# VH-VL binders against a9jty4, part 35

Target 1, 144 residues: a9jty4
Amino acid sequence: MAKKRDSPKLIKIKDAIKLINQEVSLIGIVLEQREPKQCRNNDWICTLRIIDDTYPSPGLTVNVYSRTLEQLPQIKNHDDMILFTRIKMQTFDSGKRVNAACSRWVSSFALFEGEDLILHADEDTSAVFVWDGTDAPPASILAK
Below, E stands for the ipSAE of ESMFold2; O stands for the ipSAE of OpenDDE; V2 stands for 0.75 times the mean of E and O plus 0.25 times the DockQ between their complexes.

## First folded at step 22 (VH-VL; framework fv_teclistamab)

Design w2 (at its last look DockQ between E and O 0.81; V2 from the best seeds 0.65)
Fold by OpenDDE, look of step 22:
Structure w2 (fold): chain C 144 residues (1-144), chain A 122 residues (1-122), chain B 108 residues (1-108)
Amino acid sequence: as target 1 above (144 residues)
Amino acid sequence: QLQLQESGPGLVKPSETLSLTCTVSGGSISSSSYYWGWIRQPPGKGLEWIGSIYHSGSTYYNPSLKSRVTISVDTSKNQFSLKLSSVTAADTAVYYCAREPYNPIWGYFDYWGQGTLVTVSS
Amino acid sequence: SYVLTQPPSVSVAPGQTARITCGGNRIGYKSVHWYQQPPGQAPVVVVYDDSNRPSGIPERFSGSNSGNTATLTISRVEAGDEAVYYCQVWDSSSNHYVFGGGTKLTVL
């Protein structure tokens, strides 16, 4: 019996920042992307700043870790959206600031191009729908 | 205010061991946020990292010096020390101790001692 | 071994902008730090993590890093800025802190 992977419930950034040391799933618009860096342990890191309607400023900083440069998020447009699954909320700067970590072991991400993402959190399928601005039904994108 | 001060002999004979101590004041060497490093600078030359130590005693060294370098820490005295064995004239330099903020991505040296000149001469 | 390359010297007139480069293979993927060393003094960090300034460092000091070149920019240069400047990175492949050769900034 395939353990029904409970689709992670998406939460808003304003709520996520209150859940320190917890794993959360959320979606945001990429506001900034720092140049990828190679870590001291040879892993790679990409730092993103993401926003949503609940947390437009200053946004949430998410550190995405990967084994290779190619596995990091490739942000193409300033309006790209990113879905994070099971990222860990944490503090830095001696507890004064909040960020999140997308680990290569526990977390995942999915990139969506454009602003026309209607997130329909189906309780069952965590399907993300992309609205192209037309009257056509939104295309369902399965979060990989 | 955090202060670092190097101390030790300014003259060492060839083949002997250079020994220096860094005394930290205005802060604890036992902080989990920092490593403690040694950097040297030959006269008129650039900077060379020697090695660093964590308060637990964990060390990492410049590969070119690893075989001759020993760094130790004494948390009770709020000090850390450098030993460089089998010195030659090439080891003549100003030696600096420094604090090293630790980051998973990078590290740098944010506080430095004034440096102490060690001359290797017969 | 990873190598950082700096010009040996840069000369600038007071009030002008000095740019000191630090070249390294794919240095843009590393965090670059810059130190100022006045004559006879210990180095002082002026820029860390590519573009961040420590407290007490004037806004005239800025840093950038991309591709194979990091740059320290000093705007409105003053006589007091005359020093040797070093770039520094961590090389993960060799577990080694690497410094550039240093650039002597002369204020004309």
Scores: ipSAE 0.705, ipTM 0.848, lowest interface PAE 0.5, mean pLDDT 91
Fold by ESMFold2, look of step 22:
Order: C-alpha cells, then sequence, then structure tokens
Structure w2 (fold): chain C 144 residues (1-144), chain A 122 residues (1-122), chain B 108 residues (1-108)
C-alpha cells in the first residue's frame, strides 16, 4: 500500500483574500456560475462566485480547471455549497481584484447539492462529507 | 498612442519570398501580456490568420501555411517580421500586423496596422 | 477544421436594430470576438469575449453567445455603421484562429 495525504485547514473567505500566492481551503455558497469554456490547450474552465458568512459581498471568484467538461462542478441550485482544498489565491485585473484558481493537479472540490446532499470528492482524496447545515462540516474521513 | 506599421515590398515575383516588417511604436513588444500577429485579406475576401509570435521568439502558425511561414522578432528594434516562401498569385492580399491580448481561454486582435497590399505578379 | 457561418448581408433602416449571427457547432463553449471593417479600412474590434465592449465603442453595440449561435446586436443603427462584420474564435482542435466569412451591413 502506498498513500500520501495532507489535511489542509479551512479558513474563511475574508481571511483568504489576504493570502496572495498561498494555497487555502475554504467552503462557500455558490452565488453565480458562468458557462463553461474550452481553454486554448483543450482543458476546460468554469468560473464560480462564492460567498460565506464572513464575506457575503461581493464574493470570491474561483476559476476551476479540468481536463474534461464532465469533471467541472455541476452547480444545480443557487444555494449549493462547495468545498475547495488547496486552491491558490491570486490577484488579477492589474492587481485590483483577488480571485482563486482550483487547478487539476493539486486542488480538489466537493459539491453539496441541496437536500440530496450529494458529495463529490476528486482525484487525490476519497473523503465523503455530509453537511448538517452548521457553520462547519464534520471532520473529514479519508479512505481508499 | 500605440501604432503598428507594416513595411516591405508591394510587389513580389512568383516562387520568391514575401518579406514584411511590423514596427511597433507607443508600446513595447517585450510585454508579457501580448502576442503579435500577422493576418491577411485577399482582395474582396475574408480575413485569414497567418501566425503569431511572443517576444521570447515562441511562435504558432496557421496549419495551412506553416510549411512556408517564418515569423521572427527583434526586440531591440521593437519589430516583428513575416517571411512567406514560394509565393503564388493566391498570396496576393492586404497584410496586417496586429496586437493580440492573450489568456488561457481566448485571444483576439485589439490593435491593427493600416495594412499593406502585396501583389504577386511576374 | 471549425466552421463559422455568417449571413452574407443584413439590411436595416436607420434607427432600427441590426442582428448579425455567427453560427458554429457548440460555439457557446468558445469566446467569440467581433470586428467592424469599414470600406477600405483595417478591422476594429467592437465586442470581445462574447459580450464585452472595448473602451470607446458605443453602448449600442452588444453581443451574446449560447448554444450554436453568437449574435452581434447594433441598436439605433446609423449610416456610419455600414461595414463588414466578422466573428472570430480559436479552434483548439486545429490550433488556429477562425474568422467567419463576414456580414455586410447596409443601412438603407
Amino acid sequence: as target 1 above (144 residues)
Amino acid sequence: QLQLQESGPGLVKPSETLSLTCTVSGGSISSSSYYWGWIRQPPGKGLEWIGSIYHSGSTYYNPSLKSRVTISVDTSKNQFSLKLSSVTAADTAVYYCAREPYNPIWGYFDYWGQGTLVTVSS
Amino acid sequence: SYVLTQPPSVSVAPGQTARITCGGNRIGYKSVHWYQQPPGQAPVVVVYDDSNRPSGIPERFSGSNSGNTATLTISRVEAGDEAVYYCQVWDSSSNHYVFGGGTKLTVL
């Protein structure tokens, strides 16, 4: 058996926007999803705007990259929740705005789809999260 | 402000090499935000992208022309150039140079030169 | 290679709205750019990335893109809007820029 895992700490969006060029993990409500686009190199991107209790406006823009269209988060509801792990905070628009990048190599996401509570774990983890509606999810469980 | 100006011979003989230079003024070709492109338009016809270059010398070309095209850059002169070999009458066109803002999703041509007509004729 | 289809011409009366279409398979997944080329002049970008206007382009110019169709809309058309309009995308499968064939806008 060969396994390697890290357990990044969750932080609030208000604190994340101050951590330029650092990897963070956070949870937010998806406020807005822009249509997927195919990148010039055949990868795919979608752009989300997310909020939490510390940063309800204007929200944080997260660019999510994947190899295929099907691997992008499939947001169905205005109040869907998404967990990001190891996303990179960065500046854009000549340094005037802050966004984050969810790369397909080091980052992952899990989507909580309303009352169905459908959970998506990607690539480097097999954790399943069940959100009970509190301010923070239960401790994650990592499994093969 | 920013200006792009094409220069070179307006008449080229068949089988020879078409050679054009674009001089950039009011801006730098060494900017990391831009590629620099060549586009042509045969008389009465549409636009055809030829190729683009980054200030480092990295190029990409229209696959239909790639075997005959060389684009180069001279950062000390703030210029980039086009060579198209083995020309025929089909290569008669107005040739434009243009600035190309770049990101991973899209690219377009936000500033164009005025264009220069190159005629291929004996 | 990827094909962009534009109507060859569109005619509108002054003050009316012109709509110029650019058709392509799943073009909604591509960023569409629009150029105006007045007679005898170089092209000028009027819309980029589907719906953004460059600085200095009148608000009467707007764009949309979904499914298989992108549309350039010109409200309150003026005689000075007479030009050929081209749409453009990047085709990642053949690694080149593709332009539509152009639409000649005539203001009657």
Scores: ipSAE 0.496, ipTM 0.760, lowest interface PAE 1.6, mean pLDDT 85
ESMFold2 (binder alone), look of step 22: mean pLDDT 93; pTM 0.947

Design w3 (at its last fold request DockQ between E and O 0.80; V2 from the best seeds 0.69)
Fold by OpenDDE, fold request of step 23:
Structure w3 (fold): chain C 144 residues (1-144), chain A 122 residues (1-122), chain B 108 residues (1-108)
Amino acid sequence: as target 1 above (144 residues)
Amino acid sequence: QLQLQESGPGLVKPSETLSLTCTVSGGSISSSSYYWGWIRQPPGKGLEWIGSIYHSGSTYYNPSLKSRVTISVDTSKNQFSLKLSSVTAADTAVYYCAREPWNPIYGYFDYWGQGTLVTVSS
Amino acid sequence: SYVLTQPPSVSVAPGQTARITCGGNRIGYKSVHWYQQPPGQAPVVVVYDDSNRPSGIPERFSGSNSGNTATLTISRVEAGDEAVYYCQVWDSSSNHYVFGGGTKLTVL
């Protein structure tokens, strides 16, 4: 019986920051994007600051790593939302601060443009839906 | 306070091997947070990175000097050393040892020794 | 090989602002570090990772990096700021630390 890999449950940022050295999945609004940098090993890094209703300040810093510049998140609008899957929570500044790492090997991200609302279908499922606030049913979102 | 001090002969003959030692005090070279590097500066010229070493003995070198450079570490003495073989007049320089904070994104040298002049002359 | 280009010299009057540039191809995608080297002394980091100041470095020192140019800015320049300044990066393509040629700052 293939152990059903427990689909990572989405958690709020306020809870994620308590789970140091653990992998988490979460959704946030992109507040800030720093200029991409090339790492010492030729990979690329993009640093995002994301927030949600549980952690509006200062937000969570997420370092996104990729092999190429083009594979980094392309943030177009200030209200864009990003879904992170299996990002690793970590500390920096001698343990005083918390950030997260979205690695190219383990983690993934998906970008959503506009004022789309993200809805969870079930607390027990990791299914994410996008709702535009209209009478139309929410659309299912797949994490990339 | 962390201190780095270079030591070795100030005069080396051509074709011989330049040998320097950096003694670290006020901190441990066995820290996982740091590499340890050598940088040189010919008189009146700019800075040139030679190579760096981790406390485990892992090294990376300037490609232009790699064939002549050996950096080693002695954790028991809290020292690391530089050997540069087949020296010429072009190797005359002030040699600095420095601490290199480890970071996957970038690297720089945050603490430097005072430097020691090594002159290559017959 | 990756090359960093600095002006050989910059002159500024006391109390004025000095700007030292470091040019490099797409240097904005690299982390740039700056060193101050007074005459006859070892280099000291004054700015690391584009814009961060180490402890003990005055707020007068600041850095920026974008496009093809990084800049060290020294506001309210003092006589004691006279030194040679070097920019430095890591070149991942050649696995090499690269220094600029240095800029001599003269306080008039």
Scores: ipSAE 0.776, ipTM 0.906, lowest interface PAE 0.4, mean pLDDT 92
Fold by ESMFold2, look of step 22:
Structure w3 (fold): chain C 144 residues (1-144), chain A 122 residues (1-122), chain B 108 residues (1-108)
Amino acid sequence: as target 1 above (144 residues)
Amino acid sequence: QLQLQESGPGLVKPSETLSLTCTVSGGSISSSSYYWGWIRQPPGKGLEWIGSIYHSGSTYYNPSLKSRVTISVDTSKNQFSLKLSSVTAADTAVYYCAREPWNPIYGYFDYWGQGTLVTVSS
Amino acid sequence: SYVLTQPPSVSVAPGQTARITCGGNRIGYKSVHWYQQPPGQAPVVVVYDDSNRPSGIPERFSGSNSGNTATLTISRVEAGDEAVYYCQVWDSSSNHYVFGGGTKLTVL
């Protein structure tokens, strides 16, 4: 059987913007979504702007690709949270700006709609926990 | 300053091959950011895309013309060319070459040549 | 076989606003580009990717795209804006560029 790969470490957006041409995993609040567009090859794209507590401005632009319109993130509220796994950090605007690409081949995302969820990464960013504000224990959604 | 210039015969007989060359100056045809396209416009009519080429030689064509069209590139001369075989009077048009910025989402034509009228007549 | 529909002509008085439409099924999911062609001249792109203006194009030119309609808006129309205007998209189902039929803008 094939061995599982270690999960990528979750990092903060302020650190991710320094890691050009590297794959990162991160979580953020979705502030903005551009209307979806159909790509020239029949793939679909939407563009998100996300923030976290370390990078509330200007936010990180993430281009999300999928095979179908329905597979794009379906953002319902401006405070929805999204976890990206293995997105590629890139420069644009002659190196003045940074964005990220969520490809349909190596990347993934998970969308969390609840407004009362509490997300916590452990000290080394190897695990992310979700807690709904009840007495129930936190649940891990990203681990080593 | 980037300039595109069409050249070739202005008169072609029916059933023969229309052949045009676009010379690019003030910029390199070998740029990875651009395709290079041919668009035509029959007199008093609208615009019709014919096809486009990348400097590597990769092409894509209007399906309605694909069986009769060949686009080629000569990077050493900074030129690309159009051949349209088996022409009829319906192929009479102004022919434009143009630069085509590309990305996975969209393409458009940001620099155009002045155009050259090609008439198909006996 | 994607179809773009433009009105054949639009007339507007100088100083007023011209709106030229480009209709297509779900055109809001496509990037729409607009070209100005003055009489006897080559086309010039005036708006690309729905709403972006190339350098050198006056701020009076703007674009929008949603649902089934894209619109080129020319505010404070001048006599020099008289031209035929074309919209253009990529049709990913048939892999070719589609142009609208053109709209002749007449400045009264």
Scores: ipSAE 0.525, ipTM 0.784, lowest interface PAE 1.6, mean pLDDT 86
ESMFold2 (binder alone), look of step 22: mean pLDDT 93; pTM 0.948
OpenDDE, look of step 22: ipSAE 0.714; ipTM 0.857
ESMFold2, fold request of step 23: ipSAE 0.522, 0.490, 0.485; ipTM 0.777, 0.775, 0.769
ESMFold2 (binder alone), fold request of step 23: mean pLDDT 93, 93, 93; pTM 0.945, 0.943, 0.945
OpenDDE, fold request of step 23: ipSAE 0.760, 0.774; ipTM 0.898, 0.905

Design w4 (at its last fold request DockQ between E and O 0.80; V2 from the best seeds 0.70)
Fold by OpenDDE, fold request of step 23:
Structure w4 (fold): chain C 144 residues (1-144), chain A 122 residues (1-122), chain B 108 residues (1-108)
Amino acid sequence: as target 1 above (144 residues)
Amino acid sequence: QLQLQESGPGLVKPSETLSLTCTVSGGSISSSSYYWGWIRQPPGKGLEWIGSIYHSGSTYYNPSLKSRVTISVDTSKNQFSLKLSSVTAADTAVYYCAREPYNPIYGYFDYWGQGTLVTVSS
Amino acid sequence: SYVLTQPPSVSVAPGQTARITCGGNRIGYKSVHWYQQPPGQAPVVVVYDDSNRPSGIPERFSGSNSGNTATLTISRVEAGDEAVYYCQVWDSSSYHYVFGGGTKLTVL
């Protein structure tokens, strides 16, 4: 019986930034991507700034770690959406600022391309659907 | 204000062990936010990293010097030390101790001692 | 071993802009740090992580890093800027801090 991994409840960025040292799942629009860097331990890091309707400025900085450069998020468009699962909320700059870490061990991400992505959160099922505005049915991103 | 000060003999004979101590003031070497490093500079030449140490005693060394280098830390004295064995004239240099902020992405040295010249001569 | 290449010297007149380059294979994927070393003095970090300035470093100092070249830019150069400048990276492959050969900046 595949342990029904409780679909992580998505939270808004405004709420996520209050949950320091906690793992959260959230979705956002990618506003900025910094040039990837290789870390001291040979891993790779990509820094993203993401926003949502609750936190349009300055956005949440998410550090995405990967084993290889190719495994980092490949952001193509400014309207790309990214789903983060189990990213750890952190503080930096002596606690003055908040960011998040998407680790290769604990966290995951999913990138959604397209300008017409509509996110629908089903309050009853806590399912998140992504719709690209086409006649295709919305795709479930997270379903319990 | 953080200060680092190198101390030790300025003259070492060939084949002997160079020994230096860095005394840190104005800050604690026991901080988890920093490594502590040694860098040297031969006269008229560039900089060469020797090695670094964490307050726990964890070290990493320049591969070319690893076999001859020992770095240690004394948290009670707020000091860390360098030993370089089997020295030759090539080890003549100004030796700097420096603070290395911990960062998983990158590393650099943000505070330096004034350096101490160590001459290897018979 | 990873190698950083710097020009041995750069000369500029006061008030002009100096650019010191640091070449390295895919250095853009590394974080580059820059040190200023005045004659007879210890090095001082002037730029870290490509483009960040430590507190106390004038805005005249800036850094960039892309591709195979990192650059330290010193605008409105002053006589006091005369020094040797070193770039530095961490090489994760060899687990080694690597310094460039240094560039002597002369203010004419």
Scores: ipSAE 0.785, ipTM 0.912, lowest interface PAE 0.4, mean pLDDT 92
Fold by ESMFold2, look of step 22:
Structure w4 (fold): chain C 144 residues (1-144), chain A 122 residues (1-122), chain B 108 residues (1-108)
Amino acid sequence: as target 1 above (144 residues)
Amino acid sequence: QLQLQESGPGLVKPSETLSLTCTVSGGSISSSSYYWGWIRQPPGKGLEWIGSIYHSGSTYYNPSLKSRVTISVDTSKNQFSLKLSSVTAADTAVYYCAREPYNPIYGYFDYWGQGTLVTVSS
Amino acid sequence: SYVLTQPPSVSVAPGQTARITCGGNRIGYKSVHWYQQPPGQAPVVVVYDDSNRPSGIPERFSGSNSGNTATLTISRVEAGDEAVYYCQVWDSSSYHYVFGGGTKLTVL
């Protein structure tokens, strides 16, 4: 349907957790952020817990890596939303739990303030539209 | 049941080389999840990391000791070793080997040997 | 290189709470690990990555880390908790492990 390079299809967290070792794109509401940590090689990490309507508990843990502290998601509100593109689904805790890695090499994210944001996805979820609640949605951010 | 055991001479003369071996039992030194480290503690003093090794032979060392330290691994014997050259009285310490779970974010030492005292005396 | 500062000693009565601090510049951005070393024994990790307890460590051991201070908290202190406690981080600028100087916990 949509070109995967320009407008990757979003999936729901309930489906993403089944796709171990695969790259997925998804959107969620940020419930929790661990304070940033400096990695062993001077890169940076923050850890988020996100939810959507299909997986409101316990949520999905996403580890976000960047070269600098300023490139990490700057979560301002508990209802901020984040779009992840091409994050890798992984297991931890001896395969009992699932998280995801947003690497700086192949992944990306976009952060949206929750109170200023209304999201609309097309019927097959190949694109999302983000707007400030005006009469018409803005252009798709995934096809940017 | 993982166990680490240090072995080697307890007395070394100044200017000689201190040589220790750590034998790992109840686990494999070849695991991709772990580095293997040496830490020392002078009597009555604090802990100092010496260096660590991966089963492939890749090492990293405390910069203050790097010029005198060699750590090696023998996967066929499930052992890793420490050599510290040109020792002085300041190298008198209890020497521990330890397992180091590794990931890109942090590292720590989750299992330690019982330690062996090495005395450097003139 | 990166410096970790611990008080040399802490004394508490049995049943009370001990708090052992580890100071460092922006230590809240580092993962802090804590070791218990009883007299004459090897160290044992009691908290790793700020607040995680390894299996077999009692729930009364806990950790926190923010700003310039990490803290090991031992609630309902027992005589068997007498030990020297060390904090440890990775110094990513010089690529080596750093230990604090140790804090001797005395249970009176």
Scores: ipSAE 0.576, ipTM 0.803, lowest interface PAE 1.4, mean pLDDT 86
ESMFold2 (binder alone), look of step 22: mean pLDDT 93; pTM 0.943
OpenDDE, look of step 22: ipSAE 0.765; ipTM 0.890
ESMFold2, fold request of step 23: ipSAE 0.547, 0.527, 0.534; ipTM 0.786, 0.774, 0.783
ESMFold2 (binder alone), fold request of step 23: mean pLDDT 92, 92, 92; pTM 0.934, 0.938, 0.932
OpenDDE, fold request of step 23: ipSAE 0.784, 0.780; ipTM 0.911, 0.910

Design w5 (at its last read DockQ between E and O 0.89; V2 from the best seeds 0.71)
Fold by OpenDDE, fold request of step 23:
Structure w5 (fold): chain C 144 residues (1-144), chain A 122 residues (1-122), chain B 108 residues (1-108)
Amino acid sequence: as target 1 above (144 residues)
Amino acid sequence: QLQLQESGPGLVKPSETLSLTCTVSGGSISSSSYYWGWIRQPPGKGLEWIGSIYHSGSTYYNPSLKSRVTISVDTSKNQFSLKLSSVTAADTAVYYCAREPYNPIYGYFDYWGQGTLVTVSS
Amino acid sequence: SYVLTQPPSVSVAPGQTARITCGGNNIGYKSVHWYQQPPGQAPVVVVYDDSNRPSGIPERFSGSNSGNTATLTISRVEAGDEAVYYCQVWDSSSNHYVFGGGTKLTVL
């Protein structure tokens, strides 16, 4: 019986920033992407700043780690949305600031392009649905 | 204020072992936030990283020097040391100890000792 | 081995802007750090992680990094800025720190 991996409940950024050292799942709009860097251990890192309606400023900084440059989020548009699954909330700057880490082992992300995509999190199933605003039913999104 | 001070003999004979100690004051070498490194500079030349050590004793070395270099740490004395074996004239340099803030992305040296000149001469 | 290339010297008049370059293959994907070494003194970090200034370093010092070139910019150069400047990176392929050859900044 495949242990139904409890789909992590999506939370708002305002709540996520209170959950230090915890893994959270959330959706945000990408405001900023820093140039990727190669880490000391040969991994790659991309730093994103994301927001939602609950946390429009300054936004949440998420460090995304990957094995390769190509596996990092490829942000194309200023309004791209990103779903993070099981990112770890952290503190930096001597505990004064909050960021998150999207690790290549535990975490995942999914990018959604286009202004017309409405992401809906089902409160009951914690499933994320993508809806393009048409009469078509929302599609379930699997985090990559 | 954090201070690093190199100490040891200023003259070493060829084939012998260069030995230096860095004494750290104004901060703990046992901090998990830092590595501790050695960098040298031959007269009139650039900087060369030798190696670094964590308070646990974990080390990483310049590959070109790895076979001759040993860095150790003494947390009780708030010191870390450098040994460079089989020295030649090419090892004549000002030797600096430095603090290396830990960061998984990058590494640099934020505090340096004043350096000590070690001359390899017969 | 990864190599950082710096011009051997840069000269500027007081009050002018000095730019010191550090070239390296895809250096933009690395974090670049800059050190100032006055004559007869130990190096001091003036810029770390491409563009960050440590406490106590004047705003006149700034850094940028993209593509194959990192640049240290010193605006409103003063006589006291005369020093050798080194860029530095971590080379993950060889697991060691790499320094540039240094650039001597002369204030005319």
Scores: ipSAE 0.782, ipTM 0.911, lowest interface PAE 0.4, mean pLDDT 92
Fold by ESMFold2, look of step 22:
Structure w5 (fold): chain C 144 residues (1-144), chain A 122 residues (1-122), chain B 108 residues (1-108)
Amino acid sequence: as target 1 above (144 residues)
Amino acid sequence: QLQLQESGPGLVKPSETLSLTCTVSGGSISSSSYYWGWIRQPPGKGLEWIGSIYHSGSTYYNPSLKSRVTISVDTSKNQFSLKLSSVTAADTAVYYCAREPYNPIYGYFDYWGQGTLVTVSS
Amino acid sequence: SYVLTQPPSVSVAPGQTARITCGGNNIGYKSVHWYQQPPGQAPVVVVYDDSNRPSGIPERFSGSNSGNTATLTISRVEAGDEAVYYCQVWDSSSNHYVFGGGTKLTVL
């Protein structure tokens, strides 16, 4: 127990969209991605649209920033899952819509691939597990 | 309503300095939301960006022109200016000033002046 | 330095669709902006960031960008669309704006 790190509490997307200008952590299924763009300052951005069971439409737009193209999430399938840690909720379009920013300084992400993966948290939501339905216990996956 | 108007001499002698001023009305040059740019177009030819300035005085220039160009801002007059030194006939063009929305991802020019022809001739 | 290549001219009949291309190495990684310049007038932005229309630009103007080619599409072309069209990007490697050479759209 002495080596366990504190984990962020995950919030559902429906609750996250109410937390404007706050940092949140959440999991979603990637429905769409825009091709990467190089920013004016030579950083990279890709734009994802993600959903969860509480917010299946229209989905949450997340802008992911990185120093290099290779550090952006590499989505293999449009049913892949992504965990975001400490992304900032923002309004845009004159306050009519909400998106999030995954900055390269305070935020992080973890990408999970596959059609049959099952994600769940323990009872106190302090950890996230990936379980493929085997008898083996789930691997603990925590954001950095 | 935002308007940009170029002004300055229409005729400049070779080797001298081309000097233009853009007057901004219906908006503030001191807005943190915008850069202010100069673009030129030789007669019958395409567009060439010259440089842009922020209200603080920070500038960035087309590398091909950087050694000859100075852009400055006068926030008290709501104006910004272009000087292009050592001109030749190749600098004959319509000169436009334009507004450039600040954006960390991309940049473009959303409002343009009507342009002013500057001819470089003996 | 970064180069944008446009065809010098495109001709289209009224009511048809015009497609104007802007070629550049890996232009799909850049945000592409498009300007309309009617004869004797200043340019006006008609599409920015690949596919967005400024307020007041008709929906028949649209844009796309992938790979090495960006395209401005003008559907149901009208005589009033006759102009020169320029593409433009920011080149982050050299920190400057680059314009294409322009495409003259002629409406027959």
Scores: ipSAE 0.572, ipTM 0.785, lowest interface PAE 1.3, mean pLDDT 86
ESMFold2 (binder alone), look of step 22: mean pLDDT 93; pTM 0.949
OpenDDE, look of step 22: ipSAE 0.738; ipTM 0.869
ESMFold2, fold request of step 23: ipSAE 0.559, 0.530, 0.510; ipTM 0.788, 0.778, 0.773
ESMFold2 (binder alone), fold request of step 23: mean pLDDT 93, 93, 93; pTM 0.946, 0.948, 0.946
OpenDDE, fold request of step 23: ipSAE 0.780, 0.777; ipTM 0.909, 0.908
ESMFold2, last read: ipSAE 0.519, 0.493, 0.505; ipTM 0.779, 0.767, 0.770
ESMFold2 (binder alone), last read: mean pLDDT 93, 93, 93; pTM 0.944, 0.945, 0.945
OpenDDE, last read: ipSAE 0.781, 0.780, 0.780; ipTM 0.910, 0.910, 0.909

